# VH-VL binders against Uncharacterized protein YLR179C: the designs that were tried, part 9

Target 1, 201 residues: Uncharacterized protein YLR179C, of Saccharomyces cerevisiae (q06252)
Amino acid sequence: MSSAIVAKLNKEDIIKDTVKDLAFEILGELSVSYVDSDDIKLGNPMPMEATQAAPTIKFTPFDKSQLSAEDKLALLMTDPDAPSRTEHKWSEVCHYIITDIPVEYGPGGDIAISGKGVVRNNYIGPGPPKNSGYHRYVFFLCKQPKGADSSTFTKVENIISWGYGTPGAGAYDYIKENNLQLVGANYYMVENTTVDFNYDM

## First folded at step 18 (VH-VL; from n3 with heavy chain D104E)

Design p1
Fold by OpenDDE, fold request of step 25:
Structure p1 (fold): chain C 201 residues (1-201), chain A 120 residues (1-120), chain B 106 residues (1-106)
Amino acid sequence: as target 1 above (201 residues)
Amino acid sequence: QVQLVQSGAEVKKPGSSVKVSCKASGYTFTSYYMHWVRQAPGQGLEWIGAINPDSGNTAYNQKFQGRATITADKSTSTAYMELSSLRSEDTAVYYCAKDFYGIERGFDYWGQGTLVTVSS
Amino acid sequence: QIQLTQSPSSLSASVGDRVTITCSASSSVRYMYWYQQKPGKAPKAWIYYAYNRASGVPSRFSGSGSGTDYTLTISSLQPEDFATYYCQQYHRYPLTFGGGTKVEIK
């Protein structure tokens, strides 16, 4: 399953465009769901309107021994397709950051992500430019270093290129700078098909 | 880099019309709304309306409904704002402004402004 | 339309001072946007989505708030910060701006 997830990410050029040559190991399935919509499954298209509220996220490790109660997790959401798949001058756009998510297993063996931890960057729903095609909206789940103080983590106060000022910068730098370990990933696709001047989302 | 370059200052008589242009460059013109905002001397900002340059669809502040006409030329990446039946109260600097990456999520670039003076 | 009330309309401050500007909406808005304008110049994008700085905006600027109440803060006022700041809502049409807050040198 790990290899299947990685293969899909590679096929969609997500690794290439985000975490690049960082070493990582997928340790489980990152489930993402929006209200009144289908579950996110590695690249399915979603209506823009359905993605404007923060999703419900959970993580199910393949092996519980890989994550202990002492571990903390961080969730990242990014758009590498800014302003489009063919032009990345504003990539990546930061859409969500949560840190200090506790590892607490539910009765089903999953770890609740949503509603836990400290929100560092509030959720921003997808809003790709009109006529820019599909954008990949990628979730990364990371393991924090043991004993880490998340208050010392990089602060993303400009969502464009995550504040690094370099096109294509974002998740790679954040993960590397804060010594995070990428352990989960999921993503979906959104294009802007909204009615003009309509806020009913 | 993104640039919005507006036409020059205008002096108009009451009852006449003025048409201000805004030439866009450095981004895909048809992917973002173009807004028009004005500012009377020493006053705040007032939204006039907006256009989707791709579809040509528009939205207007009711205050200007029927008097303001916003258009766009995709071939030249230029947006226009025409205001008719001009009155002295229309004296202001008029700005075009581009929607941010997240469409309908604020303005990231503004034109330099066009002063329109309405006087007898 | 959604009314935005900025407070104060103007203030005088010295270099190094902490400056706080508030924007109150007549109804809840999804996000608030801030712009900086200097005399004779066009407004500049300053804060996106209530708390994100635009490119080139110094770290001494910060935005906060939710619902109907939003704040722009300058932790330590610098000479180049003297300007007029406007809040804007993009929640409902017509789009509306606050009345502006002029930050003047004391």
Scores: ipSAE 0.573, ipTM 0.847, lowest interface PAE 0.9, mean pLDDT 94
Fold by ESMFold2, fold request of step 25:
Structure p1 (fold): chain C 201 residues (1-201), chain A 120 residues (1-120), chain B 106 residues (1-106)
Amino acid sequence: as target 1 above (201 residues)
Amino acid sequence: QVQLVQSGAEVKKPGSSVKVSCKASGYTFTSYYMHWVRQAPGQGLEWIGAINPDSGNTAYNQKFQGRATITADKSTSTAYMELSSLRSEDTAVYYCAKDFYGIERGFDYWGQGTLVTVSS
Amino acid sequence: QIQLTQSPSSLSASVGDRVTITCSASSSVRYMYWYQQKPGKAPKAWIYYAYNRASGVPSRFSGSGSGTDYTLTISSLQPEDFATYYCQQYHRYPLTFGGGTKVEIK
């Protein structure tokens, strides 16, 4: 159910902080899984080490009639909590962008997201600052505008603030300016208590 | 628009010191790390150290600890690298290089280089 | 500190050839960076986060690898690609560079 997914997203303020006033309709379940780990279950904590290789991502619509064979999908991954949940000077950090994902169903009734489409920004695994608390790592699946030329979509050339130059800018701004329609979401949480990446001296 | 302009070439005697400047323009100086890298003639690149111009905090390659001093002047947007007790092996082109913003990594802009020649 | 070993130290190849440069780290690094340097000029950022081309880098360049073993590939060598290429780790201080790979067009 769409309302059950929305309720779980609200548990950690995903709607308030990252969706904001975007029009959206959750059309299915966005599945994210990593090697040697259980599937991501809307907001669970994950060990940083388990998230470093790109995940397998699939989408299972509630109702296949809501997507047509002519539709193209985009996947976005963002961290709104850089350097921490309460400090946003590097937010949002862009972790993954795939566009032009075809609507093609496998035998299980799901659409393969990872390994399809055009990778615009390669996967960058979570690397939160040491002792900065849990960061939310949010995945958005969007429907592209009918007939859109994805070569005109915003180029994200700096992962910090998605290159917009304004702290807090990110997936919301990308979705809005490229007229994407948010149709799926998932997230997990990662903290780092062991590795000092020396992000600030 | 980003520019890093370094001071001119230097000829020094062994045992002396040199101070190379790097004037930054076209970006907010205090928002990015400044690095120093050297390259001996016909050789590869060697990292000397870095400064956070906002805090003044530094990090050094231990090979240069005690001989290299990296500083920054916020009011003039200028970084400095001083190398003391010069030896002939210190003959190199010295570069300043700007890091990306925050946790972004990589030296996206480099100064033109300053040749320091150490000879008797 | 983390040592980076580039192979080969130099190579000659024809226009249109596929060229592969390797960089091996003495211990695992999160990501590898690559720079291009022309004679008499400062290095230029080329690949960051192991895979992502810097602004203005032609699509014939790509990076790959993880852990200790990384590669830079030129899919179809062009005359302007004559340069020395350096890998660099930014995982742990001190920052270190590979010894360089000089690419010559024959």
Scores: ipSAE 0.042, ipTM 0.624, lowest interface PAE 6.9, mean pLDDT 88
Fold by ESMFold2, fold request of step 25:
Structure p1 (fold): chain C 201 residues (1-201), chain A 120 residues (1-120), chain B 106 residues (1-106)
Amino acid sequence: as target 1 above (201 residues)
Amino acid sequence: QVQLVQSGAEVKKPGSSVKVSCKASGYTFTSYYMHWVRQAPGQGLEWIGAINPDSGNTAYNQKFQGRATITADKSTSTAYMELSSLRSEDTAVYYCAKDFYGIERGFDYWGQGTLVTVSS
Amino acid sequence: QIQLTQSPSSLSASVGDRVTITCSASSSVRYMYWYQQKPGKAPKAWIYYAYNRASGVPSRFSGSGSGTDYTLTISSLQPEDFATYYCQQYHRYPLTFGGGTKVEIK
């Protein structure tokens, strides 16, 4: 199951563009769901309007033995394609950070990710510029270092380039400097097709 | 390097019209709404309206609908706001402002402002 | 339309003081935006998406809140912070601003 997910991520350049040389092993299925829409299916297009409220996020490990009750998880959401797939002067844009998510299983064998842990950066829905084409919106689930004090994790105080000040910096740099272990991924694509001034009607 | 450069100050008589320009540079003009905001002396900020420079579609604060006309010229990356039937209470600094990233966007760049004085 | 009520409209404070400015919306908004304006100058983006500092904004500024109640906090007021601060909603048209909070030297 993990090889199929890795193959899809590699085919769509998620590994090349956002994972780079990080060591990783996909340990389960990361599910992202929005109100009144289907679950995210590795790279599907989503209407911009459907993604504006924070999603429900769950993780279903392929094998529960890969995570212990003492583990803590972190969720990251990033847009590597800002302002577009071909221009990266704002990349990556940080859209969500949750840390200290406990490994606690629900009745369906999944771990609740959203609504748990500590929100470090509040959810900001996809907002690609008009005429910029599709942007990838990538979710990474990570295992935190055993016993880590998450108060020492990098503070992302500017969403542009995750505050690192270098175009293209983002989730890779955050994962690396905070010693996080990538264990799950999913993504979808959004293009701005909103009707002008619709939200006041 | 985003810049919004507005036309110079205007002195107008009641009943006349004024047209303020806002020339944009350093970003894709058609990818963001352009907004117009005014500030009367000693008062707060008031949204006038906005335009999508790509489509030409506009939205207006109802207070100004019928008097304000917002347009854009894609070839020069310039937005315009015209206010007709001027009254003394229209004396204000008029700003253009560019959307920020996201669907519920704030304004990340503002023009320098154009003082319009309406007096007899 | 969504009315934003800022409080206080004006305050006097000393360098080093903690300053708290509130913005109350007449109905729920998803995000709040804050601008700093100095006399004779255009407003500057200050806080966006309720919590995020714009580029160049010192870490002593923080935004908080959700729904109808939002706050801008200056943890230790500095001389360059004396300005007027405006909140703004972009949840529903017409876009509206708070009345402003002028922070003055005591």
Scores: ipSAE 0.508, ipTM 0.808, lowest interface PAE 1.8, mean pLDDT 89
Fold by OpenDDE, fold request of step 25:
Structure p1 (fold): chain C 201 residues (1-201), chain A 120 residues (1-120), chain B 106 residues (1-106)
Amino acid sequence: as target 1 above (201 residues)
Amino acid sequence: QVQLVQSGAEVKKPGSSVKVSCKASGYTFTSYYMHWVRQAPGQGLEWIGAINPDSGNTAYNQKFQGRATITADKSTSTAYMELSSLRSEDTAVYYCAKDFYGIERGFDYWGQGTLVTVSS
Amino acid sequence: QIQLTQSPSSLSASVGDRVTITCSASSSVRYMYWYQQKPGKAPKAWIYYAYNRASGVPSRFSGSGSGTDYTLTISSLQPEDFATYYCQQYHRYPLTFGGGTKVEIK
């Protein structure tokens, strides 16, 4: 299952365009769901209208022993296709950051992500430019360093290139400089098919 | 780099029409709405309307409905705003403004402005 | 249309002062946008999505708020910050701006 997730991410060039050569191990399934919509399943297309409110996110480890109650998690959401898959001068765009998510297992063995922790960057729904094709909207779940003070983590106060000022910068830099460990991932795709000047999302 | 370069200042008589241009560069012209905003001397900002340069579809402030016409030429990446039946109160600096990344997410770049003076 | 009311319309402050500008919407908006404008110049993107600084905007600027109430704060006013600031909503057409807040030197 872990290999399947990684294979899919690689096939879609997500690793190449975001976390690059970072070493990571997928430790479980990152579930993402929007209200009245299908669950996110590694690259399924979603209507833009359905993705404007923050999703429900949960993580189910393959092995509970890999995450202890003392661990804290961070959730990242990014768009590497800014302004498009073929033009990345604004990539990546930061859409969501939550830190200090506690590892608390529910009855089903899943860890609630959304609604927990500290929201560092509020959720921003997809809004790709028209005629820019499908954009990948990628979720990364990371394990925080033991004993780390998340208040010292990088503050993303400009969502374009996550404030790093370099095209293509984003998740890689954030993960690296804050010593996060990538342990989960999911993504979906959105193409702007909205009616002109009919923003009802 | 993104640039919006507007046409020069205009002096018009009441009842006449003015057409201001805005040439865009540094981004895909057809992927973002182009807006027109004006500012009367010493006053605030007022949205006139917008266009999807790709489809040609437009939206207007009802205040200007029937009097403002926004167009775009994809071949030259140029947007236009024509205002007819000019009145003295139409005297203002007119700006074009580009949508931020994504649709309907504010304006990230503005033209330098075009002063339109309506006087007898 | 959605009316945006800025407060105050003008204020006088000194370098180093903390400045707070508010923008109240007649109905809830998804996000608020802020622009800085200096005399004789076009507005510049300043804050987007209520709390994000545009490129080149100093860290002393911050945005906050939700629903109908939004705030732009300058933690320590600098000489180059004297300008007029406008809020803007992109929630519903027609797009609308606040009346502006002129930050002047005391």
Scores: ipSAE 0.645, ipTM 0.868, lowest interface PAE 0.8, mean pLDDT 94

## First folded at step 20 (VH-VL; from n1 with heavy chain G106A)

Design q3
Fold by OpenDDE, look of step 21:
Structure q3 (fold): chain C 201 residues (1-201), chain A 120 residues (1-120), chain B 106 residues (1-106)
Amino acid sequence: as target 1 above (201 residues)
Amino acid sequence: QVQLVQSGAEVKKPGSSVKVSCKASGYTFTSYYMHWVRQAPGQGLEWIGAINPDSGNTAYNQKFQGRATITADKSTSTAYMELSSLRSEDTAVYYCAKDFYGLERAFDYWGQGTLVTVSS
Amino acid sequence: QIQLTQSPSSLSASVGDRVTITCSASSSVRYMYWYQQKPGKAPKAWIYYAYNRASGVPSRFSGSGSGTDYTLTISSLQPEDFATYYCQQYHRYPLTFGGGTKVEIK
């Protein structure tokens, strides 16, 4: 399962365009679902209208022994395709950051991500430019360093390039400088095909 | 860099029409809505309407009761705002403003403004 | 339409002061934006999506809020910050602005 997820991420150039050469191991399945929509499944297209409210997110480890109750998780959401797949002057755009998510297993063996932890950056729904093609909206689940104080993590106060000021900057820099460990990922694609001035914002 | 350059100041009589232009450069003109906003002297900002330069579709503030017409020329990357049946209350600086990120969000760039004075 | 009420309409402050401007919406808005405008100039995008500083905006500026209540804060007012600030909603048409808050030097 881990290899399959990584293979898909590589095939879609997500690793190349976001976390790059960071060492990571996928430890489970990151489930992302929007209201009245099917679960996100590694690259399926989604209507932009369906993705404007924060999704329900959960994580199911392949092996529960890999995450202990003492661990904390961080969730990142990023768009590396801003303003497009070929032009990255705004890349990456930060869409969501949650830290200090506790490892608490539900009855089904999953860890609730949404509704937990501290929201550092509020959810921003996909908003790709018109006629810019599909954008990849990527979720990364990370393990925080033991004993880490997330209040000292990098503050993303500008969603463009996650505030780093360099096109293409974002998840890689955030993960690296805060010593996070990537353990889960999912993504979907959105293109702007809304009817003019009729989008339900 | 993104630039929005508007036409020069206008002096008009009541009942006449004015057409302000906004030439855009430095970005894909058809990928973002263009908005028009005005500001009367010493007053706040008022949204007039917007256009999708790609489709030509528009949205208007009903306050103007059809007096405003917004158009766009893709070949020249220029947006226009025409206001008819001018009244003294229409005296204001008129701005064009570009949408941010390509979704209907914020105005990241503004024109320099065009003063339209309506007087007898 | 969604009415935005800013408070206060004007305020006088000194360099170094903490300044807080509020924007109250007549109904819940998903996306709120702030602009800074100086006399004789076009407005400048200042805060995106309620809390994100635009490029070039100093860190002393911060935005917060959700639903119907939003806030722009200047932690330590600087000389270049004296201007008029406007909130704007992009949740529903017609788009609307707050009445503005003029920050003047005391």
Scores: ipSAE 0.302, ipTM 0.766, lowest interface PAE 2.3, mean pLDDT 93
Fold by ESMFold2, look of step 20:
Structure q3 (fold): chain C 201 residues (1-201), chain A 120 residues (1-120), chain B 106 residues (1-106)
Amino acid sequence: as target 1 above (201 residues)
Amino acid sequence: QVQLVQSGAEVKKPGSSVKVSCKASGYTFTSYYMHWVRQAPGQGLEWIGAINPDSGNTAYNQKFQGRATITADKSTSTAYMELSSLRSEDTAVYYCAKDFYGLERAFDYWGQGTLVTVSS
Amino acid sequence: QIQLTQSPSSLSASVGDRVTITCSASSSVRYMYWYQQKPGKAPKAWIYYAYNRASGVPSRFSGSGSGTDYTLTISSLQPEDFATYYCQQYHRYPLTFGGGTKVEIK
């Protein structure tokens, strides 16, 4: 569960490359799903074409008492591998930011993440360059500081390096400077194998 | 860093052909589509077509199908656009442009443009 | 094909004015892209993914919209913003551009 998620993230260098020295505790399962595809299974490959529309995202705490009704959540999506796993001049690329997500349970006992809160940065689907190999597309769910004024959270006005101006900057810097608490993670991998010019002339 | 350098201006007679080159540098040429766009004097932008430099596959605006030929030479990182059966209305600045490619991407870098004048 | 209609085709405004340029698509597109072109120069990428400013684009420029209706806004027009702005879609081939909006400073 918590230990298995952390072990997988560590094995694939997600912690080393994106979480770094942040203290965190995984409090549940972050579910990411796209139309006409199976749910994301922590690191599975996904066809690029299937990931272009915004996914359905839900969070299922291991224990509901770990979150209070007053908590607000933030969702981050990042690509640490731009333009590739070995070249990071565009890393990290910001793909999605939602803040102020309320802790409200649906009929299935999960919290709806997508479609709630305030979208700060609209979803941008994976678009890795051809011949750049697999890119990791990482989702982080965070708890916002109690009573925080989210209007003061960092504005990400350029997706390259999340606008910080330093290659490799991204989700870590955003989490740290806005005092967010990492509580959930998931990821998948995409490489560009799309058919050229996918239409009839 | 990234640069697209095009061949020089050309003056052509109606009925002839022109071939414009676009030399790319500062990135992996085969990882991105190359597009061709033209702009007649005082007019807007018109997409001609594109090539995947790795595969050689092309796509064309149907308006130019049969007259435009887009090619690429991987060894020199150079794309070409040839337009045949020229008419006076083909007088325009012709641009090459690099995209991110993949689904729903923009053109991030443009060549300086090549003026092609078609006059009798 | 997807036709993009920009409005207005041209405008004159004073330094400091808020300027709004609209781009309407004949069918829904996932993103809109914007280019700035100054006379005698190639277009420059200006806004990606409807909202993301390209490097070096001043913060007074912003993009918004979804579906068929997109907007480029200049919050406080400056003399250097004299240019023609084009919207562009890359949702379906053939790729298409709006007709352009020429911005002139009074």
Scores: ipSAE 0.578, ipTM 0.819, lowest interface PAE 1.3, mean pLDDT 89

